# Designs tried in a protein design chat: VH-VL binders against q8ixk2r445to577. Part 315

Target 1, 133 residues: q8ixk2r445to577
Amino acid sequence: FFGMLQNKGLTDYCFDYNPPDENQIVGHQVILYLCHGMGQNQFFEYTSQKEIRYNTHQPEGCIAVEAGMDTLIMHLCEETAPENQKFILQEDGSLFHEQSKKCVQAARKESSDSFVPLLRDCTNSDHQKWFFK
Key: E = the ipSAE of ESMFold2; O = the ipSAE of OpenDDE; V2 = 0.75 times the mean of E and O plus 0.25 times the DockQ between their complexes.

## First folded at step 15 (VH-VL)

Design t44 (framework fv_retifanlimab; at its last look DockQ between E and O 0.76; V2 from the best seeds 0.79)
Fold by OpenDDE, look of step 15:
Structure t44 (fold): chain C 133 residues (1-133), chain A 121 residues (1-121), chain B 111 residues (1-111)
Amino acid sequence: as target 1 above (133 residues)
Amino acid sequence: QVQLVQSGAEVKKPGASVKVSCKASGYTFTSYWMNWVRQAPGQGLEWIGEIHPSDSETWLDQKFKDRVTITVDKSTSTAYMELSSLRSEDTAVYYCTREGKYYLSYAMDYWGQGTLVTVSS
Amino acid sequence: EIVLTQSPATLSLSPGERATLSCRASQSVSWYDISYMNWFQQKPGQPPKLLIHDASNRATGVPSRFSGSGSGTDFTLTISSLEPEDFAVYFCQQGYSTPYTFGGGTKVEIK
């Protein structure tokens, strides 16, 4: 699966990554932004290694969850996907992080115009459901 | 003005299939989710599923996953709901309904007139 | 699925009276400050008509006598003063989680 990764509950919002420096693509947080289908910052790939890759840049980035955190941070992809980079996009649309055993949920920041994906306990919420577009 | 016009009443035998159409007008067809909801005589409302016409992304109630197919024809701004292996309990009025967009949410703001599907031996 | 329970099943009132309808969800349908609860009015032989969306927002063209309130699991539809055309069945519906679900309805009938 590849393309824009859109949230079901938070209508019209997609995974978005726009590093401030194209030569330094890791270490920043993945956010949610209105799906626009333009540029490269909303193109992701779900791979057979259970990675969510940001592969429009080299070296390729893979979304990871750091220890003790609930945010999605871009790391470099590795030959063998590390445990903190493994996600399961389930049939019901839920995006499950294997290591933390939590689901990726669309979350609202204090600013009403800003949203981010965060790890939360898995529920049946549509805000935890995702699909590629 | 937004309008949803559905196909006419159907009478089917058990085991047959029925395909109901819903022609949309008055808005950008590919920008809004289209839902299907049914209502058995004298009963409540039951959500069947929804489709986004832009890419045909579809979500179904698990109850219907094996028998329902929802499709769209973008060229005619028409949504379809096909229900197979019909049973008497499928007798109902079937509605298409558009989900209007609101701030960070959506709601079924426009409805078709309904299509009665009668399943009888 | 999220189960919605409406009460009462039937509400018998006279024109001019206040109607209070309840809808309780089996789990929260709120996401931050947004409650994904909608109310519909249905008259015989007609499709449902959207009255309230997101718990408390009147849909376009809906009279001011209709109001919605609540959050989390408990929601209320209020008709401040019943008009003759308000006697109908009212359904709540949650848009928080697929499959979307409706309450069993409250019939507001003339006393």
Scores: ipSAE 0.913, ipTM 0.955, lowest interface PAE 0.5, mean pLDDT 96
Fold by ESMFold2, look of step 15:
Structure t44 (fold): chain C 133 residues (1-133), chain A 121 residues (1-121), chain B 111 residues (1-111)
Amino acid sequence: as target 1 above (133 residues)
Amino acid sequence: QVQLVQSGAEVKKPGASVKVSCKASGYTFTSYWMNWVRQAPGQGLEWIGEIHPSDSETWLDQKFKDRVTITVDKSTSTAYMELSSLRSEDTAVYYCTREGKYYLSYAMDYWGQGTLVTVSS
Amino acid sequence: EIVLTQSPATLSLSPGERATLSCRASQSVSWYDISYMNWFQQKPGQPPKLLIHDASNRATGVPSRFSGSGSGTDFTLTISSLEPEDFAVYFCQQGYSTPYTFGGGTKVEIK
């Protein structure tokens, strides 16, 4: 699948990646922002290796979750997807992180109007349901 | 001035299909989820599913998954719900209802007038 | 699916009395400070009308005698002083998880 990865529960919000340094895309957090489809910030590819790739920018980035963390961080893609970069987009819309056994949820960044995707225990909440647009 | 105007009442035989229309006006049709809800006579409300007109993304209650098709026509700002393999227990008033935005917690804020579908032998 | 249980099934009251309607969800329907619990009023031959969203926020044009409260699993709709036009059926509805579901309703009828 290729396009904007949208949240069902936080309607009209999409995965967004806007690193402060265009030459250093690694190590920054993926956020949720109003879906607009302009520029390169909101286009991701879900690959047969179960990666979520930010490949409209070179070098290509792959979303990962580092051990013991719950934040989605950009890493460089590798030829064979590492386990921490593998997500299963299930039929019910849940986005399951295999290594941690947790699901991606739309979350509110501490006491703000800013939103981010985070790993949480899997639930049936619409905030854990995602689809490509 | 938001309006949802539905097609007229239908009488159907068991095994047939019905397609109910819902014409929207007074707002940007492609910006809001459209839901379908039914109510059997003297009974409560049952959610069927919803569609986002911008891309036709659909979510359905599993009990209807094999019998219902929800579609839109963006050029006429009209949503459709088709229910196939009708049975007498499908007799109900069918409503379209718009899902509001974040500031309304996505609540169903406007409703069509309802379409009575009667299934009888 | 999230089951919503409304009680009582029927309230028989007189105009001017206080009505208290309960809705219990089989699981939490809250996300941060938002509770995806809505209340609707329905009169015979009419579609439902949104009264309360986010558990406690009155929809536009809804009289101040209507109030909602609760979070998590337990929710209440209160009509502080019943008017003749308030005798109707009231439904709670969750928008937390598809399939969205409604309670069985509470009929508020004139004593």
Scores: ipSAE 0.684, ipTM 0.899, lowest interface PAE 1.5, mean pLDDT 92
ESMFold2 (binder alone), look of step 15: mean pLDDT 94; pTM 0.958
OpenDDE, second read of step 15: ipSAE 0.883; ipTM 0.945

Design t45 (framework fv_retifanlimab; at its last read DockQ between E and O 0.91; V2 from the best seeds 0.90)
Fold by ESMFold2-Fast, scan of step 16:
Structure t45 (fold): chain C 133 residues (1-133), chain A 121 residues (1-121), chain B 111 residues (1-111)
Amino acid sequence: as target 1 above (133 residues)
Amino acid sequence: QVQLVQSGAEVKKPGASVKVSCKASGYTFTSYWMNWVRQAPGQGLEWIGEIHPSDSETWLDQKFKDRVTITVDKSTSTAYMELSSLRSEDTAVYYCTREGKYYLSYAMDYWGQGTLVTVSS
Amino acid sequence: EIVLTQSPATLSLSPGERATLSCRASQSVSWYDISYMHWFQQKPGQPPKLLIHDASNRATGVPSRFSGSGSGTDFTLTISSLEPEDFAVYFCQQSYSTPYTFGGGTKVEIK
């Protein structure tokens, strides 16, 4: 699976990664932004190792959640995916983070009209359902 | 301006399949989710599922997953709902309805006229 | 699935009276300040017509006498002064979680 990773509940919002420095692609938070349909900073690949991979820039990044945190951060991909980089895309559309046993949910930042994916307890909400477009 | 025009009434025998069409006009067909909802005579509304015409991404109610197929034909701006293994309790008016876009949500804003499907021996 | 319970099943009122219709969800259908609850009007032989979207926003062309309120699990549709054309069945519907579900409907009869 690859393409723009869209939220079912947040109309027209997609995973988005726009690092401010082209020489430091990793270490920044993944956000949600209006789907533009052009790939680029919204193009992700779901791999057989259960990674959500970002390969638009150099070097390739893999989304991870650090222990005790709930934010999705871009890390360097590893030859064998570590547990903090594994997300199970389930048939119901949920993205289950294996290490934390939580689901990725569309969430609002404190600022108005700013959205991010966060780990939350798993629910049946469409804000926790994702699909590739 | 926005119109959803559905195919005509159908009478089917138990065990048969029915395929209802919904032709959209007056808007960009590939930009909006299309839902299918049914209503048994004198009863309430029941959601069947939805499809996004841009990529055929489909979401269905679990109770219909093994019997329903929703498809689209982009060239004719037409959505289809096919229901197989028909039973008498499938007798209903079937509606297609578009999800209109709002700030952070969508709601079924335009509805087809409905297609009566009667399952009778 | 989320179950929506509408009450009363039937509401018989005179023209000019206020109608208050209730819809209760088996779980919250709100996400921050947005409640994914919609109201539809259906007249005999016609498809449903969207009245209110996202709990409190009137759809285009809907008269001001219709208003919606509520959040979480408890929602209300109010018709401030009933007109003869308001004779209809009213359904609530949630879009918080697939499968989307509808309430059983409230039939408004003008006595």
Scores: ipSAE 0.790, ipTM 0.918, lowest interface PAE 1.0, mean pLDDT 92
Fold by ESMFold2, last read:
Structure t45 (fold): chain C 133 residues (1-133), chain A 121 residues (1-121), chain B 111 residues (1-111)
Amino acid sequence: as target 1 above (133 residues)
Amino acid sequence: QVQLVQSGAEVKKPGASVKVSCKASGYTFTSYWMNWVRQAPGQGLEWIGEIHPSDSETWLDQKFKDRVTITVDKSTSTAYMELSSLRSEDTAVYYCTREGKYYLSYAMDYWGQGTLVTVSS
Amino acid sequence: EIVLTQSPATLSLSPGERATLSCRASQSVSWYDISYMHWFQQKPGQPPKLLIHDASNRATGVPSRFSGSGSGTDFTLTISSLEPEDFAVYFCQQSYSTPYTFGGGTKVEIK
């Protein structure tokens, strides 16, 4: 799958990656932003290795969650996908992180209008459902 | 002014199929989820599924997923719902309804007039 | 799926009286400060009409006598003073989780 990765529960919010330095894409958090499809920030590829790749930029980034954390962070992709970079996009739209056994959920930063994807216990909420657009 | 105009009433035999149309006007058809909801006589409302016309992304109640097909024609701003293997229990008024966009949510803010589908031998 | 239970099934009231309609969800339909519960009015032979979205927000053109409240699993629609046009069936509906579901309805009828 390739395109914008959209949340079902929120009104037109997509995965977005906007690192402070466009030439150093590793180590920053993936956010959710209004879907627009302009520029390079909202296009991701879901690969046969179960990676979510930010590949409109070189070197390619792969979304990871570090052990014990709940934050989706950009790492460099590797030839064989590490366990912390594997996500299963299930038939019901849930995005399951194999290593942690948790699901990706749209979350609100404090009570702000800023949103991020985070790992949470799996539920049936549309905030844990995702699709490529 | 948003309008959803549905095709006319249908009478069908058990085992047949029915295809209901819903022509949208007064808004950008490709920007809003279109839903199908039915209501058996004297009964409550039952959600069937929805489609986003921009890319045909579709979500269905699993009760219907092997009998229902929801599609759109962007060139005519028309949504379609086809229900196959009809039973008498499928007798209902079928509505199309769009989901408007609200703060961090969607809500079914405009409804078609309804299409009565009667299934009888 | 999320079951919505409305009560009472029927309210028999006179114009000018206050109507209080309840909807209970089988699980929370709230995400942070947003509750994905909506209210509809339906008159015979007509499609439903959106009254309240996200628990407490009146839809465009809906009179101020209609108000919604609640969060989590318990929600209320209130009509502060019934007008002749308000005698109808009222449904709650959740959009927290597909499949979306409706309550069984509360019929508000003239006494």
Scores: ipSAE 0.850, ipTM 0.932, lowest interface PAE 0.6, mean pLDDT 94
Fold by OpenDDE, last read:
Structure t45 (fold): chain C 133 residues (1-133), chain A 121 residues (1-121), chain B 111 residues (1-111)
Amino acid sequence: as target 1 above (133 residues)
Amino acid sequence: QVQLVQSGAEVKKPGASVKVSCKASGYTFTSYWMNWVRQAPGQGLEWIGEIHPSDSETWLDQKFKDRVTITVDKSTSTAYMELSSLRSEDTAVYYCTREGKYYLSYAMDYWGQGTLVTVSS
Amino acid sequence: EIVLTQSPATLSLSPGERATLSCRASQSVSWYDISYMHWFQQKPGQPPKLLIHDASNRATGVPSRFSGSGSGTDFTLTISSLEPEDFAVYFCQQSYSTPYTFGGGTKVEIK
């Protein structure tokens, strides 16, 4: 699967990544932004290694969850996907992070009108369901 | 001027299939989710599934996953719902309905006139 | 799935009276300050008509006598002063979680 990764519950919001430096793409948080299909900031790929890959840049980035964190951070992809970069996009649309045993949920950023994907306990909320568009 | 016009009433035998159409007009067909909802006689409303016409992304109630197919024809702005292996319990009025867009949600703001599907031996 | 329970099943009132309809969800249908609960009106032989979206917002063309309130699991539709055309069946519906579900309906009938 590839393209925009859109949330079911949060109307018309997609994964979005726009690093401050195009030559240094790692270390920043993935956010949610209105789906627009323009540019390269909303194009992701779900791979056979269960990565969510940001492949519009070189070297390619892969979404990871750092220890003790609930945010999705861009790391470099590796030949063998590390455990903290493995996600299962399940048949019901839920996006499950294997290492943390939590689900990716569209969330409102604290004290902000912005939105971000965060790890949360898995529920039946459509805010935890995702699809590629 | 948004309109959803559905196909006519159907009478089917158990085990048969039925395909209901819903022609949309008055808005950009590919920009809004289209839902199918049914209502058995004298009963409440039951959601069947939805489809986004732009790419045919589809979500179904699991109870229908093996019997329902929802499709669209973008060239004619028409949505379809096909239900197979019909049972008497499938007798109902079937509605197509558009989900309008609001701040961070959707709501079914326009409905077709409904299509009565009768399943009887 | 989320189960919606409406009460009462039937509400018998006269024109001019206030109608209060309840819808209770088996779990919260709220996400922060947004409640994914909607209300519909249905008259015999007609499809449902959207009245209230997101718990408290009147749909286009809906008279001001209709109002919605609530969050979490408990929601209310209020008709401040019933008009003859308001006697119908009212359904609540949640869009918080697929599959979307409807309440069993409240029939507002003339006393």
Scores: ipSAE 0.933, ipTM 0.962, lowest interface PAE 0.4, mean pLDDT 96
ESMFold2, look of step 15: ipSAE 0.842; ipTM 0.933
ESMFold2 (binder alone), look of step 15: mean pLDDT 94; pTM 0.956
OpenDDE, look of step 15: ipSAE 0.916; ipTM 0.957
OpenDDE, second read of step 15: ipSAE 0.899; ipTM 0.952
ESMFold2, fold request of step 16: ipSAE 0.835, 0.817, 0.840; ipTM 0.929, 0.926, 0.932
ESMFold2 (binder alone), fold request of step 16: mean pLDDT 94, 94, 94; pTM 0.956, 0.955, 0.957
OpenDDE, fold request of step 16: ipSAE 0.927, 0.932, 0.928; ipTM 0.960, 0.962, 0.960
ESMFold2, fold request of step 18: ipSAE 0.844, 0.845, 0.833; ipTM 0.931, 0.932, 0.929
ESMFold2 (binder alone), fold request of step 18: mean pLDDT 94, 94, 94; pTM 0.956, 0.955, 0.955
OpenDDE, fold request of step 18: ipSAE 0.932, 0.932, 0.932; ipTM 0.962, 0.962, 0.962
ESMFold2, last read: ipSAE 0.833, 0.839; ipTM 0.930, 0.932
ESMFold2 (binder alone), last read: mean pLDDT 94, 94, 94; pTM 0.956, 0.956, 0.955
OpenDDE, last read: ipSAE 0.932, 0.932; ipTM 0.962, 0.962

Design t46 (framework fv_retifanlimab; at its last read DockQ between E and O 0.88; V2 from the best seeds 0.89)
Fold by ESMFold2, fold request of step 16:
Structure t46 (fold): chain C 133 residues (1-133), chain A 121 residues (1-121), chain B 111 residues (1-111)
Amino acid sequence: as target 1 above (133 residues)
Amino acid sequence: QVQLVQSGAEVKKPGASVKVSCKASGYTFTSYWMNWVRQAPGQGLEWIGEIHPSDSETWLDQKFKDRVTITVDKSTSTAYMELSSLRSEDTAVYYCTREGKYYLSYAMDYWGQGTLVTVSS
Amino acid sequence: EIVLTQSPATLSLSPGERATLSCRASQSVSWYDVSYMNWFQQKPGQPPKLLIHDASNRATGVPSRFSGSGSGTDFTLTISSLEPEDFAVYFCQQSYSTPYTFGGGTKVEIK
């Protein structure tokens, strides 16, 4: 799958990656932003290794969750996908993180209008359902 | 103004199929989810599924998965719902309804007039 | 799937009275401060009409006598002063989780 990774529950919100330094794309958090398809910030590839790749930049970035954390951050992709970079996009739309056994959920930062994907216990909420557009 | 106009009533025998159409006008067809909901006579409402016309992304109630096909024709702004292997309990009014976009949510804000499908031997 | 239970099944009231309709969900339908519960009015021979979206927001053109409240699992539609045209069946509907589901309805009849 290649395209924008959209949340089912929120009105037109997609994964977005906009690092402040284009020479250091590693270590910053993935956010949710209104889907627009302009530029390169909202385009990701879901690979046969179950990676979510940000590959409009070299070296390529892969979304990861570090042990004990719930935030989705950018790491360098590796030849063999590490466990913390493996996500299963299931037929029910859930995005399952294999290592933690948790699901990606759209989350609201405090009471703001800012949203991020976070790992949470898996539920049936549309906020844990995702699809490529 | 938003308008959803459905095809006319149908009478079918058990085991047949029916295809209901829903022609949309007054809005950008490819920007909004289109849903199908049915209502048996004198009873409540049952969601069947939805499709996004831009890319045909579909979500179905699993009880219908093997018998229902939801499609769109973007060139005519028309949605279709086909239900196969009909049985008497499928007798209902079938509605198309679009989901409007609201802050952090969707809601079914416009409905077609309904299409009565009667299944009897 | 999320089951919605409406009560009472029937309200028989006079014009000018207050109607209070209840909808209880089998699990929470709230995400942070958004509650994914909608209310519809349906008259015989007509499609449903959206009244309230997201628990408390009136749809365009809906009179101010209609109001919605609640969060989590417990939701209420209130008609502050019944008008003759308010005779109808009212359905709650959740949009929190596919498959989306509707309550069984409350019939409001003018006595």
Scores: ipSAE 0.871, ipTM 0.937, lowest interface PAE 0.5, mean pLDDT 94
Fold by OpenDDE, last read:
Structure t46 (fold): chain C 133 residues (1-133), chain A 121 residues (1-121), chain B 111 residues (1-111)
Amino acid sequence: as target 1 above (133 residues)
Amino acid sequence: QVQLVQSGAEVKKPGASVKVSCKASGYTFTSYWMNWVRQAPGQGLEWIGEIHPSDSETWLDQKFKDRVTITVDKSTSTAYMELSSLRSEDTAVYYCTREGKYYLSYAMDYWGQGTLVTVSS
Amino acid sequence: EIVLTQSPATLSLSPGERATLSCRASQSVSWYDVSYMNWFQQKPGQPPKLLIHDASNRATGVPSRFSGSGSGTDFTLTISSLEPEDFAVYFCQQSYSTPYTFGGGTKVEIK
């Protein structure tokens, strides 16, 4: 699967990543933004290694969850996907993070009107369901 | 003016299949989710599934996953719902309905006139 | 799936009276300040008509006498003063989780 990763519950919002420095793409948080399909910042790939890969830049980035965190942070992809970069896009649309045993949920950023994907306990909420477009 | 016009009433025998059409006009067909909802005589409303016409992304109630196929024809702005292995319990008025867009949500704002499907021996 | 329970099943009132309809969800259908609850009106032989979306927002063309309120699991549709054309069946519907589900309906009938 590849393309825009869109949330079912949060109307027309997609994964979005636009690092301040295109030559240093890691270490920043993935956010949610209105799906526009323009540029490279909303293009992702779900791989056979269960990575969510940001492959429009070199070196390629892979979404990871750091220890003790609930945010999605861009790391470099590795030859063998590390445990903190493995996600299961399940049949019901839920995006499950294997290591934390939590689901990716569209969330409102604290003290702002912005939105971000966060790890939360798995529920039946459409805000935890995702599809590629 | 947004309009959803559905195909005519159907009479089927158990085990047969039925395909209902819904022609949309008055808006950009590929920009809005299209839902199918049915209503048995004198009963409530039951959601069947939805499809996004731009790429045919489809979500179904698991109850219908093995019997329902929802499709679209973008060239004619028409959505279809096919239900197979019909049972008497499938007798209902079937509606197509568009989801309007609101801030952070959708809602079924326009409905077809409904298509009566009768399943009887 | 989320189960919606509407009450009462039937509401008998006269024109000019206030109608209060309840819808209870088996779990919360709210996400922060957004409640994914909608209300529909249906008359015999017609499809449902959207009245309220997101718990409290009137759909286009809906008279001001209709109002919605609530959050979490408990929602209310209020008709401040019933008009003759308001006697119909009213359904609540949640759009928080697929499969989307409807309440059993409340029939508002003339006393």
Scores: ipSAE 0.931, ipTM 0.961, lowest interface PAE 0.4, mean pLDDT 96
ESMFold2, look of step 15: ipSAE 0.836; ipTM 0.927
ESMFold2 (binder alone), look of step 15: mean pLDDT 94; pTM 0.957
OpenDDE, look of step 15: ipSAE 0.902; ipTM 0.952
OpenDDE, second read of step 15: ipSAE 0.855; ipTM 0.940
ESMFold2, fold request of step 16: ipSAE 0.844, 0.854; ipTM 0.930, 0.932
ESMFold2 (binder alone), fold request of step 16: mean pLDDT 94, 94, 94; pTM 0.954, 0.953, 0.955
OpenDDE, fold request of step 16: ipSAE 0.930, 0.930, 0.927; ipTM 0.961, 0.961, 0.959
ESMFold2, fold request of step 18: ipSAE 0.861, 0.853, 0.790; ipTM 0.935, 0.932, 0.914
ESMFold2 (binder alone), fold request of step 18: mean pLDDT 94, 94, 94; pTM 0.955, 0.954, 0.955
OpenDDE, fold request of step 18: ipSAE 0.924, 0.930, 0.931; ipTM 0.959, 0.961, 0.961
ESMFold2, last read: ipSAE 0.848, 0.843, 0.841; ipTM 0.930, 0.929, 0.931
ESMFold2 (binder alone), last read: mean pLDDT 94, 94, 94; pTM 0.955, 0.954, 0.955
OpenDDE, last read: ipSAE 0.931, 0.931; ipTM 0.961, 0.961

